# VH-VL binders against RNA polymerase II C-terminal domain phosphatase-like 3 (CPL3): the designs that were tried, part 8

Target 1, 181 residues: RNA polymerase II C-terminal domain phosphatase-like 3 (CPL3), of Arabidopsis thaliana (Mouse-ear cress) (q8ll04r923to1103)
Amino acid sequence: FASQKLSLVLDIDHTLLNSAKFNEVESRHEEILRKKEEQDREKPYRHLFRFLHMGMWTKLRPGIWNFLEKASKLYELHLYTMGNKLYATEMAKLLDPKGVLFNGRVISKGDDGDPLDGDERVPKSKDLEGVMGMESSVVIIDDSVRVWPQHKMNLIAVERYLYFPCSRRQFGLLGPSLLEL
Key: E = the ipSAE of ESMFold2; O = the ipSAE of OpenDDE; V2 = 0.75 times the mean of E and O plus 0.25 times the DockQ between their complexes.

## First folded at step 6 (VH-VL; framework fv_ustekinumab)

Design g1 (from b04 with light chain L96Y; at its last look DockQ between E and O 0.04; V2 from the best seeds 0.00; counts 0 for: pae O 9.5 > 2, placed apart)
Fold by ESMFold2, look of step 6:
Structure g1 (fold): chain C 181 residues (1-181), chain A 121 residues (1-121), chain B 107 residues (1-107)
Amino acid sequence: as target 1 above (181 residues)
Amino acid sequence: EVQLVQSGAEVKKPGESLKISCKGSGYSFTDYWLGWVRQMPGKGLDWIGIIYPGDSDTRYSPSFQGQVTMSVDKSITTAYLQWNSLKASDTAMYYCARDYEWSGDYTFDYWGQGTLVTVSS
Amino acid sequence: DIQMTQSPSSLSASVGDRVTITCRASQGISNYLAWYQQKPEKAPKSLIYAASSLQSGVPSRFSGSGSGTDFTLTISSLQPEDFATYYCQQYDSYPYTFGQGTKLEIK
């Protein structure tokens, strides 16, 4: 029996993880983050990362490793982000260090634009037209419904993962972030 | 087999310009930062800066900001360090080194052989 | 800038000796510290990253320890090929800074 898996398209930001630039993090929170990262670095299941050259902190959503393991058995996994190609590449390495989950199936800013024109303009919405032959058999997980105007029937919307205070402010939310708890 | 091969020794006079090179091979040149380090005769190591060949993003040490220019030509996997006007105090050995930083994993793991720059009248 | 101070500046030792070299950062750098070995007229060679992780091909007689501000490089049984200058380097923040070096000489 030949078994073809459905495709699962995963958003990165606020769905699987939350990232914050160094200049978006207050000094008091950076001190907390440095202590947490030092403790977390030696654990087998790291969830907090500091990238000096990219100038940012990244926190993985709780349960991510169990989710990815189970999802990979049921679906062919794809990443789709509005972030640039460098960011997408580095986050894919973080989520899949052995390269066995996504196998290069990573879509980023510029990858879903029109390659025929050479136009570097980045669209404000996501579109699966480049994933031909799979549109009726795809599931999408994303925290933002509005970025999928053409694929609403395939979308499972999830609660945004907001670990950093700056991310809560970005979405106009009151109260403490998960870092502050 | 990761290799960084630098251009040959240079003898220059104060006020002259100079561009030295570092050619990378055996790895994806655009996926790693590349750093430059100065070693003055008989002295220790002094970080000049790093450049990301993928987009030419740079980070300079404050003491070298405006003194040198780092650049890359990714089509030939080559990085450059350039002076517009050399000083006698620029006499030193210059190393390039591959830098990989991913949440504290790895740093300068491969080094070029060095380029000796001598600036004298 | 984070200042890195090594001790001692030079050290004489015999083959088979246990050697320790220390490195102190002027502020906390977690474990973002590397060690390098440099022989005369040669490029530095990476030994240790993340304070204690050995680079590929480095003999197990080399070890590193420490976190925060105080770090140590240890050679458990000195070999003839280990006579060199050793540098620590922080990569917690820009600019990267090196210690002034420790020259290890044959006694």
Scores: ipSAE 0.493, ipTM 0.780, lowest interface PAE 2.4, mean pLDDT 86
Fold by OpenDDE, look of step 6:
Structure g1 (fold): chain C 181 residues (1-181), chain A 121 residues (1-121), chain B 107 residues (1-107)
Amino acid sequence: as target 1 above (181 residues)
Amino acid sequence: EVQLVQSGAEVKKPGESLKISCKGSGYSFTDYWLGWVRQMPGKGLDWIGIIYPGDSDTRYSPSFQGQVTMSVDKSITTAYLQWNSLKASDTAMYYCARDYEWSGDYTFDYWGQGTLVTVSS
Amino acid sequence: DIQMTQSPSSLSASVGDRVTITCRASQGISNYLAWYQQKPEKAPKSLIYAASSLQSGVPSRFSGSGSGTDFTLTISSLQPEDFATYYCQQYDSYPYTFGQGTKLEIK
């Protein structure tokens, strides 16, 4: 009997990529980003994007393409983000332009609850209710352990990917950002 | 340029039905949540709820649940707020606003000009 | 529901003054707090989101601070156009409740 693939639940922000709003980027870095993005467009696999419609820069974690390709062979991939539907959708498209990796298995902030329940907290934690019926077959990759209080055993905590200076500041980190290096 | 344009002022009697509109332009209408806020005369702001035009997903305030209905017509990028039976207490200014959310951050960044609804016998 | 209490309900100030408005949540809301400005017969305008992030186009004299239950909106040097009513709003949980408002008037 062929075994069913395990499910791999992937966080987006600070896990697979790092994004920053235009207004969060200093003027001195904007020009650098512009140049880097222009250079990146010439590469076969892009990692830096400027999204005007969302007003943000997005930098993919190095090795993301290889990771997703390999992971997709072993796992059924799911995205689970604290972002809204727009952000989740756009990032899913970015990470899976052909729609073969996630195939609609994208959960955003507005998707992880009962749509009829108007008295819910803004999601500050994640759960697997919308992902799988059997949590024992789920692996979670996330930079934030705190958001998975009931699924710690399924969680592989990864180092945060912080490309932008504002993201480092968000976590109280000093020193130059990856952008500045 | 992002713009939300609401329908004109309404004068109604108790028991009448009403549907007011909010037309969005200058952005992808189906990609952003749209909220409704009530402001009674001389009073503060009351959060009614939000609707996602892409799939008509909704979140209502418990205080307004069953009292109003949010809907959208994507083909004309218009959102609606509807009453089946108006009350005098529904007299207020009603605002629509775009919900800009990114990575959990939230704000009504663009607002309609408001629709004044007056309900009196 | 989470109750948002603003203080003061009203205040009078002069041009050039430093003005501080506070907002207290009935429970912890992290930084899920927004500030709005509303002038008479106008729609509200977004000022601050995420407790301390300045909305695009908003003058730098506006700033927000706080986390958990206590939040502050500060106008470093009051300008004539700043006389208005200000509202805080939490978006920690549904419904996304507003404070009762603070009316800033000319002294």
Scores: ipSAE 0.009, ipTM 0.578, lowest interface PAE 9.5, mean pLDDT 89
ESMFold2 (binder alone), look of step 6: mean pLDDT 91; pTM 0.934

Design g2 (from b04 with heavy chain E101Q; at its last look DockQ between E and O 0.02; V2 from the best seeds 0.00; counts 0 for: pae O 3.8 > 2, placed apart)
Fold by OpenDDE, look of step 6:
Structure g2 (fold): chain C 181 residues (1-181), chain A 121 residues (1-121), chain B 107 residues (1-107)
Amino acid sequence: as target 1 above (181 residues)
Amino acid sequence: EVQLVQSGAEVKKPGESLKISCKGSGYSFTDYWLGWVRQMPGKGLDWIGIIYPGDSDTRYSPSFQGQVTMSVDKSITTAYLQWNSLKASDTAMYYCARDYQWSGDYTFDYWGQGTLVTVSS
Amino acid sequence: DIQMTQSPSSLSASVGDRVTITCRASQGISNYLAWYQQKPEKAPKSLIYAASSLQSGVPSRFSGSGSGTDFTLTISSLQPEDFATYYCQQYDSYPLTFGQGTKLEIK
């Protein structure tokens, strides 16, 4: 029996990575980020990116490369983000430069067919409508449980990855950010 | 005031090369994507691609990939669209437009006046 | 590729009329939709962005609505200067794509 791989659905923001717009980063932190990013370019595996074309900093969660490599051997990987397809596409390219991990299995908020997801004033939700396969064969990794009201049993909740100060503020958290540590 | 000024009309023969220009002014040229759109005579709008002048990153439509080349000269805030070998089917109006899609607010908010390219034997 | 289909391809109306143009995407694009107006021998002009946001300087008689796959451009009371061709455009994913256009002519 050729065992069909289970599907692994991965959230992007605050799960695999943390991003901050340039205007969300304080001047004092920008200098630090630039230095860190410069150092990061010399590493075999980069984790910090300054995307001028997107106007944002992106920090990958530590261990992300190893995780994706191992996960891809056991699961069929899917990305599921509340961002648009352009964002999702760019992040997919970042996480899968060779295009072998996701192979186009990227879902954005516009793909789930829920018209309410287009309004940021409405509570955001996700579903597996766009994910191929049986629900029983799907595992979801996401920092946000509330966005999966119909698929809680498939969900592995993970701790939010909050690298940038603005992201901590977004969730009402006090204290220094990972950037500041 | 944001302005995009394109080069003048071109009359060419098949097989000839061509490079048309789009000069931006009134804004930070390197901070905004710039797109190109084709409009064949009496037809609709076709997206060619976009280029980011800050680092010359490009996104091409699959239909135009390898058919045209986008480039920029930041020193004179000018973008270019180039053909190595024109075809009669390249006859069209070509527009440049500023793209601000990554802000989530706009797409093509400012347009050039267009450059008419006529390719005939 | 996301296909954008406008309806109708052409219509005739009179000054003062309420006009509605529709645009349908082949897949969900949230609210990443823009509307443009193009007059003969002129460059397109941006009217609406984010499906329903009016561009600066555009008259309030223009409005956009919709989300997901179905979108609408409405002109509440048509003025003489509104006779033109209108295009919708999605910017949810590459390649960016336009509708085929709707030509609004005077009756």
Scores: ipSAE 0.061, ipTM 0.707, lowest interface PAE 3.8, mean pLDDT 90
Fold by ESMFold2, look of step 6:
Structure g2 (fold): chain C 181 residues (1-181), chain A 121 residues (1-121), chain B 107 residues (1-107)
Amino acid sequence: as target 1 above (181 residues)
Amino acid sequence: EVQLVQSGAEVKKPGESLKISCKGSGYSFTDYWLGWVRQMPGKGLDWIGIIYPGDSDTRYSPSFQGQVTMSVDKSITTAYLQWNSLKASDTAMYYCARDYQWSGDYTFDYWGQGTLVTVSS
Amino acid sequence: DIQMTQSPSSLSASVGDRVTITCRASQGISNYLAWYQQKPEKAPKSLIYAASSLQSGVPSRFSGSGSGTDFTLTISSLQPEDFATYYCQQYDSYPLTFGQGTKLEIK
């Protein structure tokens, strides 16, 4: 009788994928990435991409394609990112090439402006109030608990996906990244 | 059907200003990069630059930086290429083209018919 | 800037011939290469992206190959409508650059 799907809000960065700007990638790693991207094109489902106009590499989390397929049958899927609209649009196209998973349910900051000072300690937060209208009927998957101060009861926290060396450095982690292994 | 319709041919003198247009239809104008390409008489293709109509973000070839200005009016889905002071060496055919990408692979998939600009004294 | 050098600059061929055009990049560009066809008095038309992927609506007699610095466009059996000028173009780095063109003429 009651068959309405719950909403599943998915964070993009470090949850479903990891992106790195060209200027954050060392020359030796760039050459490795180019070889890996060429090899990845031979696979049924691709996981490594290079976007010239955005100036970035993007690596999808292993298992993402199977996860999205299964999750779409159980939930109404939404993407939420603190990235700009261009980034959000391009990542949605990448994750949903047929346009049947998200159907425009993509939430972004609405501009591409950088923070004034770029202080990493200034907290960023995400909020579903006024956007979805049914926040109590939602499940959130995100790698960062602190960005959801108003929705902690709805949050499933996951391990960060850190493929690129620069992403490990961003979070203060030592040792090689997944790219380097 | 995706279409890019450019303004008509122009005959100008050195030092004059010029603004040519490219009107897009049949697609979401603000969601695709749009490029400008020059073809001098009897010569090949030169990339001028690209503009993202959604926020007017631009990338210029160094050869054209400061020589020409790209702009858009998204309310009428029209892109512009503008010179403040034409030179005889600006004589060429100018194309606009949609820069389409899928999974990081880029191509100019739809082109305008071209605008011939002739600059002579 | 990445220079794209095409060979030959022109060639003559007959309907039914197999035609090969090459494009060399001045540095490695992986497979970030597109091919375009331009007929006289017309805008260019996209043929191939990613070195070897055929654009929709392009006949299967066109094919592309190569990676790194050396790329090839092949027409397996030339048709009358294939007489045109062909350009390669890299999208590895800014500025985007085209080859100088290869003019394909009827014998």
Scores: ipSAE 0.715, ipTM 0.887, lowest interface PAE 1.0, mean pLDDT 87
ESMFold2 (binder alone), look of step 6: mean pLDDT 91; pTM 0.922

Design g3 (from f4 with heavy chain W102D; at its last look DockQ between E and O 0.62; V2 from the best seeds 0.00; counts 0 for: pae O 6.4 > 2)
Fold by ESMFold2, look of step 6:
Structure g3 (fold): chain C 181 residues (1-181), chain A 121 residues (1-121), chain B 107 residues (1-107)
Amino acid sequence: as target 1 above (181 residues)
Amino acid sequence: EVQLVQSGAEVKKPGESLKISCKGSGYSFTDYWLGWVRQMPGKGLDWIGIIYPGDSDTRYSPSFQGQVTMSVDKSITTAYLQWNSLKASDTAMYYCARDYEDYGDYTFDYWGQGTLVTVSS
Amino acid sequence: DIQMTQSPSSLSASVGDRVTITCRASQGISNYLAWYQQKPEKAPKSLIYAASSLQSGVPSRFSGSGSGTDFTLTISSLQPEDFATYYCQQYDSYPLTFGQGTKLEIK
């Protein structure tokens, strides 16, 4: 009873990291990204990655390594994303290179029974009830409140992480992105 | 141990169909991209394409688009390369290779032994 | 399509020699480049990825350098088992492309 950890359910996109498709990144920004990626390789803790086969750039939120280390000591960590299984697996590997933080506790598109090719016009939501072992005493961290209609009391909403210009446009925001600053 | 075992050599005539295989073992077959590479006699290496066995997502070289079909049977951890109508210019060695990804870097780290396809009239 | 051009096409060398093989891309590919070794009648073997990162199990006499368009594979002290054909390959963009190969022969 008393020795069991609380569960912490973490959203991926705009919460822990920001990803952008190649065709959503302008040529001038891609030149900057390539230089930053080369410089980032020299650092002990990398934050910028390029994935050819998925056709995307991924930037980790600053402070993520310290956060995950501390959270893992207090919580049983879970990742929950509306992205597909390939994306979820690659991001989990990126966030947990030693495989000791999440230990397969990754929930992706299709794990809750939703059709993978359903109508894109219909918004989707996240639900812990369809996932075994997700009971009371769960804390959720997500940038989007509306995707959690059934768990609002468990949610800690965080500011969206918007590194790429296309991500700012996706949410209708004006002004420069973090890449542009 | 990771192994990719390919089907045996083939001797065919122009216009015939052919399906060659590549069986993976010793790793999670559905978790890695798998590539096909052609080597014409006395020539270098040509990338045909890659397939993700997890969902059968494919990428073809434009030179091979419409010329050949890649497919997978997950239940027997086997990938296939298929021609509907062979040409003499298809004579080559064909390799399958696992496309290993390391934080955005890619390399074909394990290769099959190759399947020699000879197309002659 | 990114053309990869290797130099030389072939060379002869003796055991113990230092050997340098170059690879030039037709446009900038950052460090998204791999090197392979192929012995006669055998499948290629991965040597280097990310231009300079040595693949596991590859001897330290192999090294890679370069970024952008110009890349080099170096064998610091040639061994008998190193006589083979060497290929560079870019993974910056589709289609993935290989250099035409460099055949390294015994004198």
Scores: ipSAE 0.733, ipTM 0.900, lowest interface PAE 1.0, mean pLDDT 88
Fold by OpenDDE, look of step 6:
Structure g3 (fold): chain C 181 residues (1-181), chain A 121 residues (1-121), chain B 107 residues (1-107)
Amino acid sequence: as target 1 above (181 residues)
Amino acid sequence: EVQLVQSGAEVKKPGESLKISCKGSGYSFTDYWLGWVRQMPGKGLDWIGIIYPGDSDTRYSPSFQGQVTMSVDKSITTAYLQWNSLKASDTAMYYCARDYEDYGDYTFDYWGQGTLVTVSS
Amino acid sequence: DIQMTQSPSSLSASVGDRVTITCRASQGISNYLAWYQQKPEKAPKSLIYAASSLQSGVPSRFSGSGSGTDFTLTISSLQPEDFATYYCQQYDSYPLTFGQGTKLEIK
């Protein structure tokens, strides 16, 4: 029997990273972010980014680089986001600067959609139609279980990564954000 | 090699329409924002706006909003800047430039040679 | 809009001179500043980004410094090919804006 490489489908928002639009960030936090980003630029592996053209801050989940590197050895990696194509493309470039991890295996929903995950009150649904291979050979990592109604058995639910205050508010969480800690 | 080649000089009269072009080559045309910059004779640089060829997303300077239209034809990797009705004050050199963003920082790293537009009665 | 003000508007210098051009932003822009060089009848060329990062292929005699509102472009030893007009540009927020330019002429 020939072995085949399993497919790993990765959500972006609140899974691999957390993003916030500029207008969702308070002035006091923006100053903190600017300082943190400046410091982050001196690190060998950056995790905080400011994207002017996208109008957003992006914070990568800690350990993301190591995770992607190890996962790529075992799985064929796919990105799947409810963001628009532009956002997906930019995040793919961010997570895979050399283009060796995803190699164009990026799925986005809606051409005019919000680059960030919308309100949970808005129904969202994902499927594996765009993912190559047998369904039984697919593993999905996502913070949101409800978006995969037809693929629950393939899904590994992970804890949401919420760095920005606005993201915590989105999910009704109280207390300081990771940014504020 | 990355290159941006712009269309030739234009001589027009007020009220006429005009569409100038900028053809990109040597890179993935749809993956980089493309900007337009105006330079009036003997003056400085004015940012007009940027367009993303991948989905035609645009950002205009308020000073140019409604005055010009940016567009692209991906099939021939060409960007366009268009006027519906030229004014004498539109006389200027127009540059296209690739907008390269690197993790929060960006620069216009490659420029076209410019298109001179002259509008006179 | 963020206004960028360069000083001086024009400068005369000789080959070998140390030249300094300043750029001031009307509000804090962190280090989101770029410098461009434009020679007569040519398109601008990128020199510096992130206020102090040298663009690939640019000679080391060029340097940038500053953060917040005040920025400086320095040419340590002016060469004949450096006579041109220089522009600063902020990319802190839209609309992107340029300084009015500094023309560097031969003394």
Scores: ipSAE 0.020, ipTM 0.609, lowest interface PAE 6.4, mean pLDDT 90
ESMFold2 (binder alone), look of step 6: mean pLDDT 91; pTM 0.929

Design g4 (from b04 with light chain Y94W; at its last look DockQ between E and O 0.09; V2 from the best seeds 0.00; counts 0 for: pae O 8.9 > 2, placed apart)
Fold by ESMFold2, look of step 6:
Structure g4 (fold): chain C 181 residues (1-181), chain A 121 residues (1-121), chain B 107 residues (1-107)
Amino acid sequence: as target 1 above (181 residues)
Amino acid sequence: EVQLVQSGAEVKKPGESLKISCKGSGYSFTDYWLGWVRQMPGKGLDWIGIIYPGDSDTRYSPSFQGQVTMSVDKSITTAYLQWNSLKASDTAMYYCARDYEWSGDYTFDYWGQGTLVTVSS
Amino acid sequence: DIQMTQSPSSLSASVGDRVTITCRASQGISNYLAWYQQKPEKAPKSLIYAASSLQSGVPSRFSGSGSGTDFTLTISSLQPEDFATYYCQQYDSWPLTFGQGTKLEIK
């Protein structure tokens, strides 16, 4: 019994969240992040996390929890990342702690090296080859249009989410990051 | 229904090799870090290290670096702790434990029953 | 390495007592602390994570508090099944380290 529900493919990095490795965060910002993380725990929905095993901070995009709740009722959700399997698995657990949103529909295309992209100026092509549930139509949400050469008409492009200073520098942007405000 | 089932007790002599096992079931074995913890008789808990079965990434305590080897066989959802040359001071209970990462917090949320290793001549 | 020091090393208490066990880190670890219970000849059991968050299935008489360097595990009304050794463990930095343990004897 096949479902005729549309598939929604959600890119992770700079679309749903922003991550920064410990070694990419200055010590002054690390102190701020620790205080913010402790305060964030008092809120009904968490948006800031510290992952010791991956050596990484992750900040969720504002509104993500409401978005996922509503999107899951309209679409069959898929996560897509060019990160490695460890990163993809941990972000899926973070975004779907009950396991009811994605049900293992997590696509990781990266090697088992560094979970984050190193050089954003070197384009990487994304495609849906091998993605289950792609019989007729799909909607894609991603911060980068040019990485989807085969699916541009299905793409909803969003503004890059850049919380950490290192992420702004990675894209060559001037001025303070959201953390610094 | 997460289970970690460890291999049975071992009695060994100094200088012998040993490989003990920890079989995981009831969860996605490759998606969680797995840790090893030593408890010497009448003593507390010592962290040996952790391994990520998905890519075999490992982190060892400095006290155990070079003393033991952690490995996995993900095809049979089994982790191993191995010595090439046992010492009497290796006599202890050895636990495997799943390292659960949720919301950036870590705990060993499921533990194996332990493997008692006795090294004496 | 971050050293974790527990106090007391042992104590005796009666059913119904409020029991407090402390754990001190050698440097600040924010709230990155877990507590475990180990009964004789059994594997440890997770009680608390993030210094104060109760693990699923753990009775509400257990609570944790603290941030930075000083942490407390409290049992509000001691029960006979609470006879055990209790360990704190930090996860701020590698290597992960445990306290030396606190043995709780029930009278």
Scores: ipSAE 0.559, ipTM 0.808, lowest interface PAE 2.1, mean pLDDT 86
Fold by OpenDDE, look of step 6:
Structure g4 (fold): chain C 181 residues (1-181), chain A 121 residues (1-121), chain B 107 residues (1-107)
Amino acid sequence: as target 1 above (181 residues)
Amino acid sequence: EVQLVQSGAEVKKPGESLKISCKGSGYSFTDYWLGWVRQMPGKGLDWIGIIYPGDSDTRYSPSFQGQVTMSVDKSITTAYLQWNSLKASDTAMYYCARDYEWSGDYTFDYWGQGTLVTVSS
Amino acid sequence: DIQMTQSPSSLSASVGDRVTITCRASQGISNYLAWYQQKPEKAPKSLIYAASSLQSGVPSRFSGSGSGTDFTLTISSLQPEDFATYYCQQYDSWPLTFGQGTKLEIK
């Protein structure tokens, strides 16, 4: 029998990237973002995006490309987000523009849900029902432990990636954001 | 094993057209960018451009834009570099190389053996 | 375009020597830098990526360092097979650009 790779389930928001809606970004920061994004467009590898069609900014976690490349050698990669299907699809395309990493292995919850998984006041949970294979063969990377009540043993908790000021506020954090540094 | 095999040396005259080839094997040809690099005799490396065989997306150096054309034939896992009208200044060694894009590092990890192009009257 | 300037253009050394080659970018390129080795009548070979990461199969005597504008390739103890021309390459911005090369010759 052929050896199968383990499955790696990856959260999107505050794990691989941080997004903010246009209306969540202050005017003083918008100009800074525009300049940064303009510079970023000149690079082969980009990390800052302004999506007009989604009305949001997206910043990728530093080292994301290297991480995905290394992980793809060892694992079958899956994306799992509490965002809606459209958001999940767009983020998947962003993280895998040639479709070679995830190949449609994207799980989303809710058709009309908030694309941002930053509201601590809303109870949310994830499960591996949509992930093929045995639970023992699955590793989960997520910034939020509480959303995986039935799969804690599979979970590797990571530090939240909060680039935008609004995201820090969502988690009650003081001080300057990464954008402001 | 990943291999890039290029076509043989070419001797041409100014004004002639030329199409050289690079055949990939040992990997998923359509999943990796493929670059072209020029090396004039006794000189350094010049980046020409890269092409993604999966959808033929291309990036050209401004210095080579409009001077050469990159293309691929996926059915035989072969990339091409083409001139419509050669100049004496096109005399050089031409390398194809697989681009290691996955890590965010646009480096070339596997190289063809090179094709020598000589253009003289 | 980002210009990459290597120094020196040529260097003579002996087996066992410690050798350092420098590459300077005309602007900040973070760690988006690669090093290549090219032997006569051969295709280049990848040595270093991300300024300091060693490619698979490359001997540990090779190392890279630097960030921003100044980068170095170091060979801790030169071996006979290391005599070649070395190139740096940036991939921070389009177009990709190479240094002019450093030829390492036998003293």
Scores: ipSAE 0.013, ipTM 0.578, lowest interface PAE 8.9, mean pLDDT 89
ESMFold2 (binder alone), look of step 6: mean pLDDT 91; pTM 0.922

